# Ledger of designs, part 32: VH-VL binders against Probable pyruvoyl-dependent arginine decarboxylase (pdaD)

Target 1, 139 residues: Probable pyruvoyl-dependent arginine decarboxylase (pdaD), of Prosthecochloris aestuarii (b4s6j7)
Amino acid sequence: SIFPPQCERISVEEGLKSLSPGEITFAVMARNSTNEHGRLIASSIGVALPADESVYGYLSEHHPYGQTEEQSGEYAEDLAATMLATTLGIEFDPNKDWDEREGIYKMSGKIINSFNITQSAEGQNGLWTTVIACAVLLP
Short names: E, the ipSAE of ESMFold2; O, the ipSAE of ESMFold2 at other seeds; V2, 0.75 times the mean of E and O plus 0.25 times the DockQ between their complexes.

## First folded at step 19 (VH-VL)

Design g1 (from y2 with heavy chain I52Y; framework fv_temelimab; at its last look DockQ between E and O 0.04; V2 from the best seeds 0.00; counts 0 for: pae E 17.4 > 2, SAP .511 > .496, placed apart)
Fold by ESMFold2, look of step 19:
Structure g1 (fold): chain C 139 residues (1-139), chain A 122 residues (1-122), chain B 106 residues (1-106)
Amino acid sequence: as target 1 above (139 residues)
Amino acid sequence: QVQLVQSGAEVKKPGSSVKVSCKASGYTFTRYTMHWVRQAPGQGLEWIGRIYPILGTAAYNQKFQGRATITADKSTSTAYMELSSLRSEDTAVYYCARDSYWLRSYYGMDVWGQGTLVTVSS
Amino acid sequence: QIQLTQSPSSLSASVGDRVTITCSASQDISYLAWYQQKPGKAPKAWIYKASSLESGVPSRFSGSGSGTDYTLTISSLQPEDFATYYCQQYNSYPYTFGGGTKVEIK
């Protein structure tokens, strides 16, 4: 997925100050569920912001089983940043880990920010357990 | 929790070299850029260069090209700056500083080491 | 390289005064930061992206500007604001700093 130019990350507190009741916004959601006792689940959104404010950024969604919050978030962030890097023609070695590829993307000067939003849980008692991660785009 | 701890003060003779260390803790060392900045007594701040610890690649202010060497050891989360052919005008406090949690362009240099005084005298 | 010129080099003002420090770049930039430094201490990150306050910075501080002209303003000077303030561009390498502005309280 892509998102409009000139977006920047803000805190939830700052974002809530900017919203009025009944205002319509765009959102991206990742969702995961399990009914297995003890199953780790996560939902992550990865975000990559280009340095060129006229260029769209990238969003990714990832909803794994058996990954920690950290693993899931890093994967989603990696995916979003790598999609943007590929679109921008940045050369990189896909077999290097995220830390090394993130450095290459940063050194290019074309990707200024990447981050993730992740929610995780562990299933229990055969109940359906659901996790959701959202990114909300403010007008 | 996040901190940069630098090596102690040094007194050097002209023509020698100095190597200052900067040990990082409380964050993932390889996800941030490390910069080196100096400040001569009573003067302003001067950027020396930076390293991306992930790649081990450094870039330098041309003023220091050929004299400064910036390295990083991922296994110890430690960055180093070596300055050779020291002159009296190299007397300064040397700082390490990391770029913010987000990529370098968003928050600037958000955490600084305590500084290392290097005195060059005969 | 991009040169930053700060003005004034120093100033004295009374508690409660409005203080304005300027920083002029030799070419258009998009990324400018401000640092506060007290004697014997490392610089502290103060303002990023020209106008965004770092965590813990009092609301009496503000930053503004774009292109080549930037300002840091203290709306009501307090005794703890005695320090030297530096602007810094992180638009392109080599990163450069302004000459600093020393703020003294009368």
Scores: ipSAE 0.000, ipTM 0.505, lowest interface PAE 17.4, mean pLDDT 84
Fold by ESMFold2 at other seeds, look of step 19:
Structure g1 (fold): chain C 139 residues (1-139), chain A 122 residues (1-122), chain B 106 residues (1-106)
Amino acid sequence: as target 1 above (139 residues)
Amino acid sequence: QVQLVQSGAEVKKPGSSVKVSCKASGYTFTRYTMHWVRQAPGQGLEWIGRIYPILGTAAYNQKFQGRATITADKSTSTAYMELSSLRSEDTAVYYCARDSYWLRSYYGMDVWGQGTLVTVSS
Amino acid sequence: QIQLTQSPSSLSASVGDRVTITCSASQDISYLAWYQQKPGKAPKAWIYKASSLESGVPSRFSGSGSGTDYTLTISSLQPEDFATYYCQQYNSYPYTFGGGTKVEIK
């Protein structure tokens, strides 16, 4: 997904103060579930912010099995930043790991920040476990 | 409506080259990755490589490194795959397929071209 | 890099049968897809991310698995389901496919 120009990250508490009941806004959600004992699940939203405030930013979602919270969040962040980098024409080597590509994207001067929102859990046999990550865009 | 339309079948001699085209329509060509996959008669699928059309940068299965060249023309929304030094074992149907780099192949290769039969014979 | 082993290579089944196809990866992966291919036609995207059905895929199809072991299941085989099914990892380059499982009518 993309989001409008001039967006910046704010806290959930600050964001809630800016909303009125019944307001319409854009949201991105990642959800994952399992009923298998010991199954690792995660849900992640990745975010990439362009340096040029007139340009759209990117949000990604990722909901893997078998990844740690860190792996899942890193992948989602990588995805958002890589989509933005591709749109901005930044050269990158697809065979490099996120650590190296992140450095290239930031060195370009065109992506000022990336981050992720991740929730993870481990399933219990016979019980459904669900994890959700969400990002809400304020008008 | 998303479509990938490939060039027609070709018959080639060993040692020659072939260039297959893949014309995309119904989506923003520069926002998706284009892959090339082949299938020898009666056999499975083999990934050749891919291109990011926005950058013109390609990556290849090591098996084809040095023989395959994947390019894209943004102005015509067309991807190309050229395979040189053809052998009889290169006889196959060659497919283009797109995926979304928006989610780094979130949906996999969701749209495929119709395939181009390349026959290499003496 | 990552090898996928499908089993069985072929199977014969009757309309209404429950069919299970397996795909084993040589290392842990997070991204696996399934494709359906009928003779003389291009593969069709069928299942993505191991368990999510592509648009228009009948609900009798399901996918499951994680890590190295994945399955595709058809709960009640229909005449239009006789095809070859391929698994494919898109976890890392080079992308690789399983050898395929041909589902034939008994």
Scores: ipSAE 0.000, ipTM 0.520, lowest interface PAE 15.0, mean pLDDT 84
ESMFold2 (binder alone), look of step 19: mean pLDDT 92; pTM 0.946

Design g2 (from p4 with heavy chain L103F; framework fv_temelimab; at its last look DockQ between E and O 0.35; V2 from the best seeds 0.00; counts 0 for: pae O 8.6 > 2)
Fold by ESMFold2 at other seeds, look of step 19:
Structure g2 (fold): chain C 139 residues (1-139), chain A 122 residues (1-122), chain B 106 residues (1-106)
Amino acid sequence: as target 1 above (139 residues)
Amino acid sequence: QVQLVQSGAEVKKPGSSVKVSCKASGYTFTRYTMHWVRQAPGQGLEWIGRIIPILGTTAYNQKFQGRATITADKSTSTAYMELSSLRSEDTAVYYCARDSYWFRSYYGMDVWGQGTLVTVSS
Amino acid sequence: QIQLTQSPSSLSASVGDRVTITCSASQDISYLAWYQQKPGKAPKAWIYKASSLESGVPSRFSGSGSGTDYTLTISSLQPEDFATYYCQQYNSYPYTFGGGTKVEIK
């Protein structure tokens, strides 16, 4: 997923104040669920913001089984940043881990920020457990 | 359920070619790198190469340069490995194996196909 | 090309024994995996990134090491653990495997 230029992150509290009843806006959602006892689930949204205000940013989604919250969030963030890096022509080696490639992206001066939004849980016997991560774009 | 199901055993003559298929199910095919590895009878494991389906790019072990061709069909979630100019030393079980994310190598080859025996004899 | 030297090539052990398998790389690496293979079957992913157990791997297995020297340890060998174990580096292409260690019943 892409999003328009000049977006910046705001807090959930600030975002909720900005919403009006009946207003239409865009959202990106990651969802995961399980009914298996002990199964790890997560839902993550990754975000990458370009330094150039005229360029689109990237959003990613990830909803894995068997990953920790940290692993899931890092995957989503890495994916969003790497999609943006590819679009911007930043060279990278896909065989290197995230911390090395994040350094390359940041050193380029073209990707100013990346982050993730993650929720995770562990399933309980016979009960459906659901996790959702969401990013809402405010007009 | 994540699975890799390979095509059946083949018997080939020296000088011919073989094309082994690997059908993926239970996951988004384009999000993971696919590798090919072989194992000669009674021997260890040898990496042939890989494809990143979302990019369409390949990398090969130099030992197989010019003889191996790895492809993917995104519409059928199927990877292929073709080995040409076969010789008796190419007799082996050929495996496909799913790697970590297309953009990051982290978990190693976490899912393997059942293997395809290719026998090359005169 | 990164060479992996795996030791021993074979060992015999009894149920309950502590078993240690080593894997030495020809240069520093950060990404090493272990695979378990039983006769007539495909390799199974066992350990990734040197020390992290794949899903479903019993806790009696552990991996350790960094740089060039890596180990796989079985704290108390069970009947189902008799197999061949391979180390594999996925640090750089071409990916390479150790020669394997066959673990047999004494």
Scores: ipSAE 0.012, ipTM 0.638, lowest interface PAE 8.6, mean pLDDT 88
Fold by ESMFold2, look of step 19:
Structure g2 (fold): chain C 139 residues (1-139), chain A 122 residues (1-122), chain B 106 residues (1-106)
Amino acid sequence: as target 1 above (139 residues)
Amino acid sequence: QVQLVQSGAEVKKPGSSVKVSCKASGYTFTRYTMHWVRQAPGQGLEWIGRIIPILGTTAYNQKFQGRATITADKSTSTAYMELSSLRSEDTAVYYCARDSYWFRSYYGMDVWGQGTLVTVSS
Amino acid sequence: QIQLTQSPSSLSASVGDRVTITCSASQDISYLAWYQQKPGKAPKAWIYKASSLESGVPSRFSGSGSGTDYTLTISSLQPEDFATYYCQQYNSYPYTFGGGTKVEIK
């Protein structure tokens, strides 16, 4: 999903000061569950955040089986960047457009920062294990 | 249990085509990239191409573009590779293999099918 | 496309020997993986990002290199290391493999 321009990441503590009891706000949540012994699960939200504050960003969600925390988070970031490029109609070549040294995407001259929020676990036989990742959008 | 199960061996005549299937189970099919790689008897590995099922997009080794067609059926979690205008040099074991990403977070093709031998002879 | 040249094509060594396999790229790359393949089996992912071991790979294996020159080293060869090793670049399409290095144990 897209999100408005000029958003920035803030701490949970700072965000909580901005909310009153009973307020309604937007949240994006990824959830995954298993009751199988040894099954890896993860829930990730990936964020593509353009350096150009006039451009909207993109949030992705990803809830795989069989990926580590690191794999799931990085997949979610790549998905967010890819979907952002698609919604903007911008050419994006996944073979060429990640800059490992700077840790950014470069899309047709645009710089796209990224991060992820990921929770992971391994299932226990007969017990339900659930992982949730959430991003809350504040005005 | 994550696995990829391929269709059985084929014997084909020159000029014909072959379609190899790769059925995935035990994981979220649309969240992984599927590759096709071949290996001629006693030879090395050659990448044919890949599909990203969530996007529906493909990329091909240009050597095979025009002859190879990679598709996926999300409803059956099955990938396909069709190779047309077969020649004797296309005799090889054809593998499907998944990875978690097509570029940045490539941790290798971590799960492979058992391979499908395609023999092209008269 | 990016070509990978492996050296040697084959080698024979004794248990306990240090073995080094090289992979040379035709241009500068940042993303290289290694695969192990035993006869009659599909390849197995072994090393990614040049130097990171896949899960379950013994610590006697290591990878190093950057730019155009990469190596896989087995510090003390064991009987189960008999296999062919392939390097693979994932820097750009088409993905390409080296020609392979067959490791035989005397």
Scores: ipSAE 0.030, ipTM 0.652, lowest interface PAE 6.1, mean pLDDT 86
ESMFold2 (binder alone), look of step 19: mean pLDDT 92; pTM 0.948

Design g3 (from p4 with heavy chain R104K; framework fv_temelimab; at its last look DockQ between E and O 0.05; V2 from the best seeds 0.00; counts 0 for: pae E 13.7 > 2, placed apart)
Fold by ESMFold2 at other seeds, look of step 19:
Structure g3 (fold): chain C 139 residues (1-139), chain A 122 residues (1-122), chain B 106 residues (1-106)
Amino acid sequence: as target 1 above (139 residues)
Amino acid sequence: QVQLVQSGAEVKKPGSSVKVSCKASGYTFTRYTMHWVRQAPGQGLEWIGRIIPILGTTAYNQKFQGRATITADKSTSTAYMELSSLRSEDTAVYYCARDSYWLKSYYGMDVWGQGTLVTVSS
Amino acid sequence: QIQLTQSPSSLSASVGDRVTITCSASQDISYLAWYQQKPGKAPKAWIYKASSLESGVPSRFSGSGSGTDYTLTISSLQPEDFATYYCQQYNSYPYTFGGGTKVEIK
């Protein structure tokens, strides 16, 4: 997914102050569930913000089994940032680690920031466990 | 349930081509790199190449460059590997294998298809 | 290309034995995986990044090593561990596999 130019990250608390019932807004949600004992689940949203005010940003979603919170978050963040980098024509080697590629993207001056929002859990036998991560775009 | 289901066994003559399919289910096809690996009877494993479906880019083992073509159809969640100019040495079981990552491999190839036997005989 | 040399090519051991398999790379690498394959079956991912066990792999398995020298160890061999084990580098293209080590139970 893309999102409009000139967006910035705000806190959940500040975002909630801005929301009114009945508003129409864009949201991206990742969700994952399990009832299997010991099953790792995660839901992640990755975000990449361009430096150019006229350029759309990227959002990604990822809801894997068997990944840690850190692994799932990195995956989602990497995907969003790399898709933005591709759109902006930033050269990169697909076989380089995320840490190295993140440095290249930032040094380009074209990507201000990337981050992720991740929720994770481990399943309990016979009980449904659900994790949700969500990003909401405010008007 | 994540799984990869491959097309059935093939018997081919030397000089012909084979196209093996690999249908993915239980996950978002474009979010994971797909590899192709083969194993000649009684022999070890040999990496053929991979496709990153969201980017549409491929990489090949030099041994197969010019003969192997890896493609993906996002609408059917299916990857394909075509090998041309077949020789008897190409007799092998051909596997598709899903990488655990969307781009480069970090955690290995975690889901494998059942394999497709391709026999090349004169 | 990075060559991987596994040793031994085959071995026989008794239930309860400690088994060690080695994998030597032709140059320094940072990404090494191990796969288990039983006859007639596809390989299974077993260990990634030299030492991290895949989900569902018994704790009697361990991996170690860095640079060019890597090992897979089974601390107490069980009957279900008979298989061929392959190391694989995914450090650079082309990805390559070792020749395999066949583990047989006496």
Scores: ipSAE 0.368, ipTM 0.796, lowest interface PAE 3.6, mean pLDDT 89
Fold by ESMFold2, look of step 19:
Structure g3 (fold): chain C 139 residues (1-139), chain A 122 residues (1-122), chain B 106 residues (1-106)
Amino acid sequence: as target 1 above (139 residues)
Amino acid sequence: QVQLVQSGAEVKKPGSSVKVSCKASGYTFTRYTMHWVRQAPGQGLEWIGRIIPILGTTAYNQKFQGRATITADKSTSTAYMELSSLRSEDTAVYYCARDSYWLKSYYGMDVWGQGTLVTVSS
Amino acid sequence: QIQLTQSPSSLSASVGDRVTITCSASQDISYLAWYQQKPGKAPKAWIYKASSLESGVPSRFSGSGSGTDYTLTISSLQPEDFATYYCQQYNSYPYTFGGGTKVEIK
């Protein structure tokens, strides 16, 4: 997914000050569920923010089984940052690990930040457990 | 002039540790990865690990995991490699080398320090 | 980890000879470099991405190969080419080096 130019990350508290009850806005959601005992689940949204205010940013969704919170979040962040890097024509080797590619993207001057939002859990037998990560786009 | 200048030779006893420095000049320190490579007398080259200074993240050859610690000080453009629990087998010349993967065509380890001899003996 | 096997481990050749050094990887790679090292000195970057010469490297040197098989060739050996040559993969961690090929002028 893409999102419009000139977006920046703000806190939930600050975002709520900008909203009135009953307003409609866009949201991107990752969700995952299990009722299997011991099943690791996660829901992640990755975000990549371009430095150029006229350029769209990128969001990714990832909802794996059997990954830790860190693994799931890194994968989502990698996806968003790599999609943006590809669109911006940043030269990189896709076979290098994330640590090296992240350095390339940031040193390019074209990607100012990347991050992820992740919620994870482990399932309990006979109970549905659901995890959700969400990004809300303010007008 | 791109330059990597390493600290001087050291003689160490078994069981001690050594910290080798590598001061960079002539380029933007945080735009390159710094690697550490060693060479025992009369032997080939062995990769120890690397640091990405802008991120502060490291990767190590499993052989050195738990004994090697690689750090960087961005304010002084200096990388460090510390090796603990030294053994006679650790006697080697230790090199720092910068990785040029930031540049188009991926030049690999294009600039090397002069080397630091570490001798481990009783 | 990816093993690199260099061959030969040493060789003697006359000035003007064509010299070929091989480097075989234990699996396919995309990034291979060559270094020249003279006694008592740090290695020098010589060839990157298998076939591209570093700045200042004489044109008598060339590199070739892909996948698992790589070569370094000196078309007309000169006295200054006495050195040990190492291949190195920078495809995946841990980065690894070949055992080296010592070139001696006879």
Scores: ipSAE 0.000, ipTM 0.564, lowest interface PAE 13.7, mean pLDDT 86
ESMFold2 (binder alone), look of step 19: mean pLDDT 93; pTM 0.951

Design g4 (from p4 with light chain Q88L; framework fv_temelimab; at its last look DockQ between E and O 0.41; V2 from the best seeds 0.00; counts 0 for: pae E 9.2 > 2)
Fold by ESMFold2 at other seeds, look of step 19:
Structure g4 (fold): chain C 139 residues (1-139), chain A 122 residues (1-122), chain B 106 residues (1-106)
Amino acid sequence: as target 1 above (139 residues)
Amino acid sequence: QVQLVQSGAEVKKPGSSVKVSCKASGYTFTRYTMHWVRQAPGQGLEWIGRIIPILGTTAYNQKFQGRATITADKSTSTAYMELSSLRSEDTAVYYCARDSYWLRSYYGMDVWGQGTLVTVSS
Amino acid sequence: QIQLTQSPSSLSASVGDRVTITCSASQDISYLAWYQQKPGKAPKAWIYKASSLESGVPSRFSGSGSGTDYTLTISSLQPEDFATYYCLQYNSYPYTFGGGTKVEIK
């Protein structure tokens, strides 16, 4: 998924100051759930921000089973950043680790930042456990 | 439930081609790399290549470069592997296997199809 | 291309024995996996990144190693562990498998 140009990451507190009561805005949500005992679940949103303010950024969603919070978050962030890199024509080796590719993207000068929003949990027998990661896009 | 279901066994003549299908279900097809691996009767495993469906890019073991073609149909969540100029040495069980990652593998191939026996004989 | 030398090619052991299988790479790698395969079945993911057990793999299995030398250990062999075990390097293309180790119960 893409999102509008000129976005920046802000705190929830700062974002709430910008919204009027009753205002309608877009939110991107990743959701995962399980009722299996001991099942690892995660929900992640990855975000990549271009340096060129006129270009759309990328959002990704990932909701795996059996991945840690770190694994799920990196997956989502990697996906968003690499899709943006592809759109911007940044050359990279698909077989390099995320750490190396992230460095390439940043050194290109075309991607300012990437990050992820991740929630994780372990399931409990007989109970539905749900994890949600959410990003609210301010107009 | 994540599942890979492959097409049925094939008997082919030397010099012909075979195209094996691998239908994915239970996950977002474009978010995971798909690999192809073969195993001759009584022998070990041999990696053929992979496709990254979201990018549409492929990589092949040089042994199969020029003979193997890996494709994906996103609309049907199906990967294909075609092997041309078949020889008797190509008699093997052919597996599709899902990578645990969308790009390069970090966790290996975590889900495998049931295998497709391809027999090359005259 | 990275070659994996797996040893031994086969072994026989009794229930309860400690079994060690080795896998040597022709150059340093960071990504090695182990697969279990029983006759007539597809390989099953067993261990990834040298030492991380896949979900559902019994704790009697462990993996270790770095660089070029890797091992899979079964601390107390059980009847259901008879299978062929393959190492895989997924560090760089082409991915390559070891020759396999057939574990037979005496």
Scores: ipSAE 0.471, ipTM 0.824, lowest interface PAE 2.5, mean pLDDT 89
Fold by ESMFold2, look of step 19:
Structure g4 (fold): chain C 139 residues (1-139), chain A 122 residues (1-122), chain B 106 residues (1-106)
Amino acid sequence: as target 1 above (139 residues)
Amino acid sequence: QVQLVQSGAEVKKPGSSVKVSCKASGYTFTRYTMHWVRQAPGQGLEWIGRIIPILGTTAYNQKFQGRATITADKSTSTAYMELSSLRSEDTAVYYCARDSYWLRSYYGMDVWGQGTLVTVSS
Amino acid sequence: QIQLTQSPSSLSASVGDRVTITCSASQDISYLAWYQQKPGKAPKAWIYKASSLESGVPSRFSGSGSGTDYTLTISSLQPEDFATYYCLQYNSYPYTFGGGTKVEIK
């Protein structure tokens, strides 16, 4: 999914003030469930956002089994960055283009910021456990 | 059940080429990088190069300049490594290995194929 | 290109011995892995990010180090630990392996 140009991240509280009951808006959701004892699950939304605010970003969805919250979130960010690079037709190698010191991607000279929204849990036998991560886009 | 299954052993003459296949199963092929590594008899491991299937981009060890070509077929979840202008020193077992591309190489090459022996003899 | 120097190139040890293998990089790195390889088999991922054990690796194995100096330690050698161990830097291309350390059980 596309992260529109000139958008910025806001708090859930601020976003809720902008919505009316019954209003329809664009949302990206990742959902995961298990009833297996000890199974790790996560749901992540990854966001890759060019520093150039006039250029669109990308959102990804990831719902793995057996990944920690950190692993799931970082995977989702890498996926978003890779999809962004593909849609922009630019060279990208996450093995080289991630700058751990600065916490950014450097994608053919472009600076790409990223973040994730992740919820995780461990399943209990006989009980359904569900984790959801969601990003809602407001104009 | 993540698996990498490689093509069978080959015997080649000097100056010819060889193309080794690596079929992936049990995971989303385009979400991981595929590496090729070789090991000459009684010797250590040597990295040849890699492909990022979703981007189609490659990187090679300079030692194999102009001789190695790595490709991927996303529809069959299969990676290929072709080595041309073969020499006797290219006799080795060739491995494919999956890299945790999506986790910033934090895990390295986590799953390996069984290896393909390529013998170059006159 | 980053060179890795493993030491020793081979060793013989008895069951129960503590074994230490070193891997020295020609420059600072952040990403080092260890692989176990038995004769006639493909390498197996053993340790990633210098100190994290792969799934199924016995707790007698440990990894440590940072910068240029890294170690793999087997606290109490077992017969199944007979293998060659390789370090790998996956910090930058080209990826490079150490020369390997062959561990033989007496």
Scores: ipSAE 0.006, ipTM 0.595, lowest interface PAE 9.2, mean pLDDT 85
ESMFold2 (binder alone), look of step 19: mean pLDDT 93; pTM 0.950

